# Miniprotein binders against q6w4x9r395to579, part 8

Target 1, 185 residues: q6w4x9r395to579
Amino acid sequence: GHCSLEGGSFVTTFDARPYRFHGTCTYILLQSPQLPEDGALMAVYDKSGVSHSETSLVAVVYLSRQDKIVISQDEVVTNNGEAKWLPYKTRNITVFRQTSTHLQMATSFGLELVVQLRPIFQAYVTVGPQFRGQTRGLCGNFNGDTTDDFTTSMGIAEGTASLFVDSWRAGNCPAALERETDPCS

## First folded at step 3 (miniprotein)

Design B1
Fold by ESMFold2-Fast, scan of step 3:
Parts: sequence; structure tokens; C-alpha cells
Structure B1 (fold): chain B 185 residues (1-185), chain A 92 residues (1-92)
Amino acid sequence: as target 1 above (185 residues)
Amino acid sequence: GDYEEWLKRAEELFERAIELWKEAVEAAENGDFEKARRLLIEASWLTLEAAYLAEEALEHATTEEQRERALELLKRIAEFQAEIAKLQAEIL
């Protein structure tokens, strides 16, 4: 399955349901029991986007018990807070420059991430068939049914993107904007 | 100017994506689901490129009118991507 974060504010789920993203927090993009060591993929959004009235993707994070790999729009790759030169290899993960404008994170466990750095920061998530029906987060549940792609962190199917997105908050948001914190944060 | 060039290119690719989607609808109605799937994938690629070009137009916008026009095109592309996804789901 394929999930995409494009144009600063557009998301397409694994079941091909598109929606616009207007949040300014860190959100769970993908959680699955298929990810080793309690792994999760997260997306960081900020108001300092292409338009100041919109929201934009500023970083993608892969977090597990061993690793916190951050790929940011300023073209810096860190793991556990330390800047890494590419290609960067761990036992199960390799981060490398695929083209002059794209980075790739390849894994041994069926997850692949491609990040476009320039001219606009975008992310593309690919998961193998073992993830079918076993994903949760902003990329949806990958069950072949788009009607429940807005399933919240509490397991409730919502009719609107705003309630769905808010339920997947993973990090601290500014106090004035914080509500409905993700329990896996 | 540069803004007009980026926006025009975005609009041209978006119009082409709409044409492919119409062909995909016709193929699906005729039971040619292989052709419909292929055309929808192609339409999706064109909308991805159109969105990129529209974002580039937005980056080069120098007036409020230019910014609004680029944002409206991005909205139309996102809405159209929903139509592509709907048909893809129906013919799986």
C-alpha cells in the first residue's frame, strides 16, 4: 500500500482516500504490530508553510525503542538527536540520497519512506502486503474500505477529517491549541 | 511572469488528468477494468505533478489574487484526487 503527504497539506491514505491536513502538531502517521520494537512513523506539521494561512509538513520521524530518526525540511537527518552523514545504516534501516532532491529510508520489515526535500517537502510511504488490515494512524487502516479510513485513535469512525486528525496527535502542541491528546504520545 | 508559467503548466496537467479519468470511467462502464486501473494510475501521477507545479506557482506568487488562484487550483486537484480514489475503490 501507498500513503502520500503532498503539497504541504494533502494526505492520501493506504485505501486511497484523500483529505486536506490543517493541524500544527506531531501526528501518528503509521502504527502497526508489523513494525519492530514498538515502531511508529510520525509527521510534524507547522504553520510556517507555503502559505501562512495553511499548514505544511516540516519533518517525518521514525520512532522505536532503539531509534528516533528525523528527516526535516532543512535537509538534516538525525538519529537520537545526532546529525548523521548519508548513507546512514543501522541493522534494519538504511537512509540514503536517492536523487539530488529525494531521500529514501529503506527497511528490512516491509516499510519504505521516500522524502522529497526540494522544491517542496513531501513524503511517500510504502508498506508490504503483511501490513494489510494492520495499520493505524493518518495513513488509515489499509483494509480495502475507504468509509472507515477516518478511524480515530479510540477506534471510532468519524465523518470528518478534523476529528480524525486531532485524535492522532503524538507530541506537545502549543497550550492554546492543545486538545484530545493521542494516548500513544 | 514565472507565476503564470508555473500555474499554466499545472492547469494543463490537471486538464489532462481529468481527460484520463473520463476515459477511465468509460473503460469501467464497458467492463475493461484493466484499462480503467491503468488510466487512473496515470491520472493520479498527473495530479501529483499538477499539485507540485501549483505549489511552485504559489511560491512565486507576488499578489493576493495570484496566491488565491494557486490555492483554489490545489483545492480542485485535491477534490479530483478523491474522485480518482473513489473509482479505484469501486473497481478493485
Scores: ipSAE 0.000, ipTM 0.091, lowest interface PAE 18.1, mean pLDDT 77

Design B10
Fold by ESMFold2-Fast, scan of step 3:
Structure B10 (fold): chain B 185 residues (1-185), chain A 92 residues (1-92)
Amino acid sequence: as target 1 above (185 residues)
Amino acid sequence: GDYEEWLKRAEELFERAIELWKEAVEAAENGDFEKARRLLIEASWLTLEAAYLAEEALEHATTEEQRERAFELLRRILEFQYEILKLQAEIL
């Protein structure tokens, strides 16, 4: 299965359902029992200079009990807060420069990530058949049915992308605090 | 209505992106990788613009037939962005 994050704020799910959203937070892209050590793939969105998009992808994060690998649009790769030279290898994960503008994260557990650094930061997620029907997050549930691709973190199928996206917001998102317009009224 | 305008513009930009991609393929086959890279960047930008226009068409669709057509166009455009990525990866 293939999931893509393209053009600032477009997502195409594993079941080939495209949608767009605008957000300035960290979102769960892919979570699955097939990922070792409670692994999850996350996407970070922030304010954008990309035409027609208020927000855009700025980093992709792979988080597990062992690793916190961050690949940012600035071409910086870190693990657990430490900058790494490429190619970078762990026991199950290798991050390397595939081309002058693309990085790849290959894993031993059926997950591959390709990141386009320029001209627009974009990500492409590939998962093996063992993930079928066992994914959740922005990339959808990978069950061959697009009608339930907007399944929220609470297990509810939504018809609207905004409710779906908001449900997959990670708790480390510092959303802008909105001040009330009529304090002490 | 607005739907027809957005859809037509999306189709036109997508066709332009495809033509640039074909030129990039020809340039790469001739060993002109600098030209190929430049054309793929341009094709990528036009593909992105076409995607935004297709989404606007989808938002302005008033019938199920119009929504399905705009949705399929958007899907094809985003799938084509992946084809651009593949060629960029090949020409290193």
Scores: ipSAE 0.021, ipTM 0.443, lowest interface PAE 8.0, mean pLDDT 77
Fold by OpenDDE base, second read of step 4:
Structure B10 (fold): chain B 185 residues (1-185), chain A 92 residues (1-92)
Amino acid sequence: as target 1 above (185 residues)
Amino acid sequence: GDYEEWLKRAEELFERAIELWKEAVEAAENGDFEKARRLLIEASWLTLEAAYLAEEALEHATTEEQRERAFELLRRILEFQYEILKLQAEIL
């Protein structure tokens, strides 16, 4: 399955459900028992303009008991808080510069992340088939059913994105705003 | 040696992933998007495995030449994974 974060505020779940939100927080994109060491992938959103609707992805974070990797537009920061020279490799994660505008995080456990740095900071998440039905977060539950993708952190299926997205906040942040999306978004 | 073994295995899986991708492209061209999606998922998984193996090869490299070869393979694998993602997005 693949999940995309595009256009600053658009998300397409593993089940290919598109939605839009405006928030300025860190959100859990992906949690799964298939991720080792209680791993989780997170997205950091911030204001990109003057209006509340002007929000954008500014970083992605992989966090586990063993590793913390922050990919932003300007740098890759790891556990020690220092920018790393690429390619950066841990025991089961490699961060690699694909192009001048794209970074990739490859793993040995079925998670792949591609990050477009410019002109728009965007992220693309791929998980292996072993993750089917075992994912949670903004990227959905990867079970082939789009109707239940908005399942909150408490296991409640929501009909709209706002409460769903807010439930996956990783910190104390303002509530997200939602907008109905066009399938062509 | 150990390097060659890991490198070879990485290449083999990468080749398999490419074949699946080709099949996916063909399926998509024929309008069978469901098949294409399934194939791409599998290709993506193999690509991840290939990347892992290439990384192992890199860790076992004893010469700069070996390192360069392993890095090059890894680069190709990762670029390919990106292409998979692009195609997946196109057939949503």
Scores: ipSAE 0.000, ipTM 0.175, lowest interface PAE 12.8, mean pLDDT 88

Design B11
Fold by ESMFold2-Fast, scan of step 3:
Structure B11 (fold): chain B 185 residues (1-185), chain A 92 residues (1-92)
Amino acid sequence: as target 1 above (185 residues)
Amino acid sequence: GDYEEWLKLAEYLFEIAKFLWKRAELAAENGDFELARYLLEWASELTKIAARLATEALEHATTEEQRERALELLKRIAEFQAEIAKLQAEIL
């Protein structure tokens, strides 16, 4: 299945349901029991230009008990807080430059992520058939039925994208991940 | 530095876990124990990840203030994990 995050305004779910949203938080894209060691894929969004109604993708995060891989729009890749030179390989995950404008995170467990760096930061998520009917988050439930793609964090199928997206936000909408040293020092 | 990155991510996941727990509590109040269990399992998974990230923040702390913030977060996460376990037991 394929899920895309394009220009920060558009998402297409694994069941090919397109929708738009605007937000400046971190959102769960994909959680599944098929991901090892409590893995989750997340997206960080921030403001686009001066308009509060327009947002853009600024980072994608893969989290598990072993790894915290962050791929940001400034082309920095970190794992567990440490900057990594590409290609970067662990036992189950390899991050490498697929083209001059794209990075790829390939895994041994049926998840692939392709990030477009230029001209606009965008993400494309591919999952194997073992994930069918076993996904949660912004990318939908991958069950072949688009009518329940807007299943909220409470397990309720909504007819509109706004309630769906809001259900995957943090309560206090924390600030985007920062790489800066203490700004007061 | 590493400390701030670990801590902010731990705080973020902890906020999501608390949100899921509140929704689980509401589901249980409405008699939907299957949904409540599903949400509590997810909240539990996220609190385990948050605790790990907060522990990493603690290990990368270079000041007493940083160490105290990480320890306080770990304490709050542990208390919250107990609340999850309590609700899970009640909705058998």
Scores: ipSAE 0.000, ipTM 0.139, lowest interface PAE 16.1, mean pLDDT 72
Fold by OpenDDE base, second read of step 4:
Structure B11 (fold): chain B 185 residues (1-185), chain A 92 residues (1-92)
Amino acid sequence: as target 1 above (185 residues)
Amino acid sequence: GDYEEWLKLAEYLFEIAKFLWKRAELAAENGDFELARYLLEWASELTKIAARLATEALEHATTEEQRERALELLKRIAEFQAEIAKLQAEIL
C-alpha cells in the first residue's frame, strides 16, 4: 500500500482515496500493530503563508519506544536530538540519502518512506501486505474500501476529512479545513 | 551490492509513480482536474528519478543478466512516461 503527502495539502490514502486538508499540527499518519515497539509515523504541518490555505508538510517523524527519527527539509534528527550524518542506522531502521533531493527510510518490518526535500517537501509511505486492514491514521486503514478511510481515532467513520484529520492530531491545533474528492461518491 | 540497491530504489519509485498515475486518472474521471494534474506532475518527476536510478544501476551492472534487468526496467519506465504524457494531454 502507498500513501502520499504532496503539495502541502494533498493526501492519498493506502486505499487510494485522495483528499485535501489544511492544518498546522502534527498528525498521526500511520499506526499499526505491525510496527514494532508501538511505532507510529507522524506528519508535521506548518503555515507556509499568510492565508489559512497556505500550509505545508515540514517534517515526518517516526516514533517508537526505541527510536525517534525526525526528517525535515534541512536535517535528520534522532533520539539524542542531534542531527546525524547519513546514513543513519539502527537495528531495524536505516535512513539514507537517495538523491540530492530525496531521502529514504528503510525498515526491516515492512515500512518504507521516501521523502522529497525539494522543491516541495513531500512524503511517500509504503507498507507491506502484512499491514492490510491493520493501519490507522491519515493514511487510512488499508482494507481496500475507500469509503471508510475517514475513520477517526475513536473508530468513527466520518464523511468529511476535517473531523477525520482533526481526530488524528497529536497536539492542540486549529480546526482543519478540507476539500475532498471521493471516487466512491 | 550497489547494483541491487540502485535497481530496487528505482523499482520502488516507479511503483509509487504508477500509483500516483492511477489516482490521477481516477481524479480526472471525477472531474478533479486540478488534483489529476498535480498527481501527474509528481508521477512524472518520480518516473524521471526512477529512470536516473535505473541508469545508475545499469552502470553498476557486472553481469549480462543485471544489465538486461536494468534495461528492461528502463524500457518500462519509458513506456510509462509516455502514458503519463498522454493523460496529461487529455486533461489540459
Scores: ipSAE 0.105, ipTM 0.542, lowest interface PAE 2.4, mean pLDDT 89

Design B12
Fold by ESMFold2-Fast, scan of step 3:
Structure B12 (fold): chain B 185 residues (1-185), chain A 92 residues (1-92)
Amino acid sequence: as target 1 above (185 residues)
Amino acid sequence: GDYEEWLKRAEVLFEWAKLLWKYAEEAAENGDFERARELLELASILTKFAAELATYALEHATTEEQRERALELLKRIAEFQAEIAKLQAEIL
């Protein structure tokens, strides 16, 4: 399956459902029992440097019991708070420069991340067939049915993206963060 | 040259970000999570800009010493971004 975070504010789920959101928080992009060591992929969004009403992807995080790999739009890669120069290898994960404008995080467990650095920071997530029906988060549930792609963290299928996105904030991110990006809130 | 200007600006933004992070930690310790959140958001934005400017300095480095200084700054900024994320995980 393939999920994409493009143009700073657009997401296409594993079941190919497109949606747009605006938020300034860390969101759970992908959780699955197929990820080792309670692994999760997360996306960090912040306001655009010029426009207060526009938001953009600024970092992607892979978090597990052993690793906290952060890939930021400024081309810095860290693991557990330590800066790493590419190529960076762990037992199951390799981060390397795929092209002059793309970084790749390859894994042994069926997850692949490609990050476009320029002209716009974007992320592309690929998962193997073992993940089918076993994913949750902003990338959807990968079950072949787009009508339940907006399943919240509480297991409720929503008809709109706003409640779905809000439900996948990383645990300690308060609702007030999203209100700060709405000029009419 | 351009290297010195970019590096100096990056260092100034990074020092400001570290100061804001310390204030955020103090606010969180006092239970003022709203202020801690605001300060951490600003610190995060400043570290992002500091890293961009340090990268420009790296691209304009003409000596090994200049390259090493820019790389060391980028390393410190990346380590600091992890500290911001840790504190964000501890608050609301």
Scores: ipSAE 0.000, ipTM 0.060, lowest interface PAE 24.6, mean pLDDT 72
Fold by OpenDDE base, second read of step 4:
Structure B12 (fold): chain B 185 residues (1-185), chain A 92 residues (1-92)
Amino acid sequence: as target 1 above (185 residues)
Amino acid sequence: GDYEEWLKRAEVLFEWAKLLWKYAEEAAENGDFERARELLELASILTKFAAELATYALEHATTEEQRERALELLKRIAEFQAEIAKLQAEIL
């Protein structure tokens, strides 16, 4: 499964459903029993301009019981708040620079993350086949059905992205605005 | 082992590249050549990464079978890279 966060407000789920939202919170992208130690991948969005539609991805966070790895737009990688030099390796996670503009987080448990730092901060999430039907969050449920990708944290299927996205907030923030469009159009 | 790990990662990146290719084609068909070019650039980057990882896997192969598998992947990656370049040239 491949999930992308592009253009500051565009998301394509593991099931290839594209949608757009504008929010300024931290959201859960991926939760799964397949992630060790209650792991979760999160996305941090912030204002990039003065209008409500000017939002942008500013960081990606992998959080588990043992690690809190933050990859920010400023090219700072931290674990549990401590800055780390690249390449950085834990027992099952490696973060390294691929190019001047791209970082990669590789794992031993079937999660891969590619982060484009410039000119736009974007993220590309890949999960292995073992994750099928076992994912939840903004990246969807990876079950081959696009119609139920907007399943909330409470297990309710929504027809629009706003309530779906809001349900996956990891903190307090304003309600997300939505415009469901194909990011490639 | 190391071989399997790197090979698998290479495959993952390759799959990403192919997906981006698909999106690029769709964008191009819709006349959004700017988006298409961006996507192809990303596809190219991921393809290069895949090649690097596959090469690394090849270097860690301990059996002929492993070597063959890695070489096959590299072949596929190379072919795809050529296709990317072709499409990039078409939408300049």
Scores: ipSAE 0.043, ipTM 0.454, lowest interface PAE 4.0, mean pLDDT 89

Design B13
Fold by ESMFold2-Fast, scan of step 3:
Structure B13 (fold): chain B 185 residues (1-185), chain A 92 residues (1-92)
Amino acid sequence: as target 1 above (185 residues)
Amino acid sequence: GDYEEWLKRAEVLFEWAKLLWKYAEEAAENGDFELARYLLEWASELTKIAARLATEALEHATTEEQRERALELLKRIAEFQAEIAKLQAEIL
């Protein structure tokens, strides 16, 4: 399964459901029993200085009992608050520069993360078949049915992206707003 | 539709695949065969996408020089796919 965070505020879930939102918070992107040490992937959104965007992805975080790996749009990689030179390897995770504009986090447990640094910060999440039907968060539940992709942290299917996104906040932040394309006049 | 756009996308994915292979080889040398297998599988998938993108570049080539560049990239990708398969077999 593949989930993408693109264009500042677009998300496409593992079941290929696209949506947009407006928010300035850390959101849980992926939680699963398949992730070791209570691992979770998170996305940080903040106010955008880029034209045509109000909020955008600024960092991706992998958090477990052992590690807090932060990959930011400034090309800084930290683990547990300390800056790391690439390639950075742990027992089960490797972070490295794929190209001049892309970083990757590879893992031994079926999770891959690729971040595009330029021209705009974007993220691409890939998970192995063992994650099917066992994911929660902004990337959806990976069960092959898009009608329940907006399942909140309380296990309730919502009809709107904003309520879904708000349920996955990982910090004390303002409520997110569902973004629609601005109508012409 | 631009030839250069398709070619550049193919080249980027091919470079990713080569970097994944390099780290897979290092992981295997360190005895981490689980990580090595995972990285090689991902590298293999990236080469398949790169080949498709390079084929699109070839279809959009308007000069002989552009056609030759796309064909050269396809050849390099195919050679590298054989290298990935060899390492996968060695760590089976």
Scores: ipSAE 0.000, ipTM 0.107, lowest interface PAE 18.0, mean pLDDT 74

Design B14
Fold by ESMFold2-Fast, scan of step 3:
Structure B14 (fold): chain B 185 residues (1-185), chain A 92 residues (1-92)
Amino acid sequence: as target 1 above (185 residues)
Amino acid sequence: GDYEEWLKRAEELFERAIELWKEAVEAAENGDFELARYLLEWASELTKIAARLATEALEHATTEEQREIAEFLLKLIAWFQERIAYLQAEIL
């Protein structure tokens, strides 16, 4: 399965359900019992400065009991708060420069991450077949049915996506004014 | 049925727009912003035509299921148009 975070604030789930949101928080992209040591993949969003798309991806984080690997839009890779030279290897994870504009995080447990640094910071997540029906987070449940990736309906609207996205916030984040809905009653 | 013909044409043009967008991303990654802008303009124009064809499919829908499929395609095209606009703004 493939999940993409593109164009700043657009997401396509493992079941190919597209949506968009506006948020300034860290969100859980992928949690699964298939990830070792309580691993989770997370995305950090912040203000983009573009009026139509007000937030953009600024970092991707892989967090486990052993590691906190952060890949940021300023091309810095850290693990547990310390900057690392590439290629960076752990027992099960290798982060390396795939091209002048792309970094890849390869793992031994069926998760691959490709990060585009320029011209726009974007992320592409690939998971092996062992993850089928065993994922949760912004990338969806990977069960082959797009209708249950959101809690309410088949329609894709900012309001529906925002409710789904809010359920996957990691940690405490203040209310985001850029998630403003139309003042209709 | 007219619905199937309109929907198929909408899907074909939308897939072509996605292919052009992927080529535009590759061009931008290689620093060829002139080619990227050209491809994004082409992709944008194809999405406008695809939206019109999908709207035509919706108007010829005879079942609730057909209506829902055409409506979903229209929403998907609108999302993709916004994605194109974002990339166009970013590479200026």
Scores: ipSAE 0.000, ipTM 0.096, lowest interface PAE 20.8, mean pLDDT 75

Design B15
Fold by ESMFold2-Fast, scan of step 3:
Structure B15 (fold): chain B 185 residues (1-185), chain A 92 residues (1-92)
Amino acid sequence: as target 1 above (185 residues)
Amino acid sequence: GDYEEWLKRAEELFERAIELWKEAVEAAENGDFERARELLELASILTKFAAELATYALEHATTEEQRERAELLLKYIAVFQELIAELQAEIL
């Protein structure tokens, strides 16, 4: 299945339902029992310029018991707060530059993330068939039924994107995902 | 039945959240506050999902025993959410 975060504010779910995202927080894109070490994929959204009602994707985070991999629009990749040179490899995850404008996070457990850095920050999530019917979050439930793609964190299908999006809010808001550099280094 | 499936999934997620919290406590005791915060964030996420599934189980309960079991799980989850918040405040 394929889920996409495009144009700064548009999402297409694993069941191919498109909607527009309006939010300025960290949100759960994908959680599944199929992800090892209690993993989750998250997206960070912030204001787009001066327009109060426009938001854009600024970072994607893969969080598990062992790793906190952050890929930001600043073209910086960190794991557990430490900047990494590419290609970066862990036991089950490899982050590498696919093209001059795209990074890829490949995994051994059926999840693939491709991030477009330029001209606009965008993300593309691919999951294997083992994830069918076993996903939760902004990318939907991957069950083949588009009528329930707006399933909230309470397990109830909602008719509006705003209620769906708000239910998947995670982490501390409004702290922007900003690269912190050690001033003494 | 739907009740049994939702409740079992809720219990499994809650057990995993407790394990993450225990590791967060250990990390904090060792002075690794960054790791403790990461583990508490994961525990919070899993606990939120456990509460959702337990609530759905409660809504599908057909007997008093089923209702009481789901209600008890939700009470334990609520107490656990307080423990997560307390540790997050301590390591601020």
Scores: ipSAE 0.000, ipTM 0.191, lowest interface PAE 19.5, mean pLDDT 73

Design B16
Fold by ESMFold2-Fast, scan of step 3:
Structure B16 (fold): chain B 185 residues (1-185), chain A 92 residues (1-92)
Amino acid sequence: as target 1 above (185 residues)
Amino acid sequence: GDYEEWLKRAEELFERAIELWKEAVEAAENGDFERARELLELASILTKFAAELATYALEHATTEEQREIAEFLLKLIAWFQERIAYLQAEIL
């Protein structure tokens, strides 16, 4: 299955359902019993700049009991707070430059992440068949059922915050509806 | 203070530090290294205070969810502190 975070504000789930993502928070993209040591893949979203009103992806994080791998839009890769030069290898994870504009994180447990650095920061998540029906988070439940109650929360119309979306927050960030009272010139 | 107050203040400082860092990157890209250094120093100071407040929030957390949120914020702040230090080193 394939999940993508593209164009700053769009997510396409493992079941190929597209939706828009608005927020300035860290969100859980993928949790699964198939990920070792309570692993989770997360996305960090922030405002896209002073001239833009939309949010955009600024970093992706793989967090487990052993590792905190952060890949940022500035091409900085860290693990447990230490900057790493590529290729970077651990027992189960390898991060390397796939192309001049793409980084890849390959794992031994059926998860692959490709990050596009330029022209726009985007992420592509691939999981093996062992993850089918075993995922939760913004990338969906990977069960092939479009009428699934778990997925309907992600299908809520734009502009309405859902309890399901909020349940995948990893940080206590300002809600999308809470706006700055001092507008920029 | 209670958990909510400390966490909110930590988040506000962290957000301000990120804004300053973005301005610093822009200044450095434009060759204004003196301005970039000034902004990075301010961002560094704010992240140190944000980490202290987030730690205090963690100490006052009463639920598992509250502890997880504060711990994750601390991890994000630590990661961001490294980004600041890296840029500071590059523009020395």
Scores: ipSAE 0.000, ipTM 0.102, lowest interface PAE 20.2, mean pLDDT 73

Design B17
Fold by ESMFold2-Fast, scan of step 3:
Structure B17 (fold): chain B 185 residues (1-185), chain A 92 residues (1-92)
Amino acid sequence: as target 1 above (185 residues)
Amino acid sequence: GDYEEWLKLAEYLFEIAKFLWKRAELAAENGDFEKARELLREASELTKEAARLATEALEHATTEEQRERAFELLRRILEFQYEILKLQAEIL
């Protein structure tokens, strides 16, 4: 299954359901029993300048009991707060520069992340078939049924993206809005 | 093998290029031709790289299924390059 975070605020779930949101927080993209050591993939969003309506992906985080790997739009890769030279290898995870504009995080447990650094910071999440029906978060539940793709952190299927996205916030941040008013200029 | 790495990267870059194309169409529809040109230039560069990588995957295919998959991806990328050129020509 593939999940994408594109154009700053556009997300396509593992079941191919597209949506957009306006948020300035860290969000859980993927939680699964298939991820070792209580692993989770997260996305950090921030405002893209002077516009209230525009938020953009600024970092992707893989967090487990062993590792906190952060890949930021500034092309810095850290693990547990320390900057790392690429290629960077741990027991089960390798981060490397795939092209001059793309980084890849490959894992031994069926998760792969490709991050585009330039010209626009974007992320692509690939999971193996063992993750089918075993995922939670912004990337959806990967069960082949789009009617429950907006399943909140409390297990409730929503008909709108805004409540779904807000349920996956990690941290004390304002609620995301599906649509919000631009500054008057 | 190398085939899988070439193919996967080609697919990812192609998806990025398609997204940039959609944003360019929206920008052009809204009369923001400068933004549309920027996005189309980026999409064009990504499709060129995706085509190169799909070609590498095709050259490193060891099975008929791998060859067919890489060939079909390359075909789609080349068709998409035409759509980019078409929109570039239309926006002044």
Scores: ipSAE 0.000, ipTM 0.071, lowest interface PAE 25.6, mean pLDDT 74

Design B18
Fold by ESMFold2-Fast, scan of step 3:
Structure B18 (fold): chain B 185 residues (1-185), chain A 92 residues (1-92)
Amino acid sequence: as target 1 above (185 residues)
Amino acid sequence: GDYEEWLKRAEVLFEWAKLLWKYAEEAAENGDFEKARELLREASELTKEAARLATEALEHATTEEQRLRAYELLIRIWEFQREIAKLQAEIL
């Protein structure tokens, strides 16, 4: 499955449901029992340009009991608060420069992250088939049914993105302003 | 120690660091770069200690909710350290 964070504020879930939102918080992209050591993938959003109503991805974080890997739009990679030179390898994770504009985080447990650094910071999440029906977060539940892709952290399926996105905030931030894309418009 | 004790200590230091950063930004805007540099240095040290304490909280977390809260705090501290570094570079 593939989930993408593109154009600063657009998300396409593993089940291919597109939406967008305005938010200045850290959000859980992916939680799964398939991730070792209570791992989670998260995205940090902040204000974009002079418009207060626009927000953009500024960092992606992979966090577990062993690793706290942060990849920022400034091309800084840290693990547990320490800057790392690429290629950076742990037992199960390797972060390396795939191209002059892309970094990749490859793992042994079926998760792959590619971040585009320029011209716009974007992220692409790939998960293996073992994650099917085993994911939670902004990237959806990966069950082949888009009607419940907006399942909140409380387990409630919402019809719109706003309550869904707010439920996946990882901290005390203001509520996100929904900007769901209408694919038929 | 308990997760809550470590997390609360980290939050207190982080709030203090943010206050010093605000004073540093105001000092820099007023052209008092010496005061701004001193405040940013102290803010930076407080964020390093806050990150250490937040990491301790994470190591003592026993629930998913506790881990997520500690994770979020660490990310906020990291982003804030980046803002401190940017202002330090501007007034170098």
Scores: ipSAE 0.000, ipTM 0.110, lowest interface PAE 21.7, mean pLDDT 74

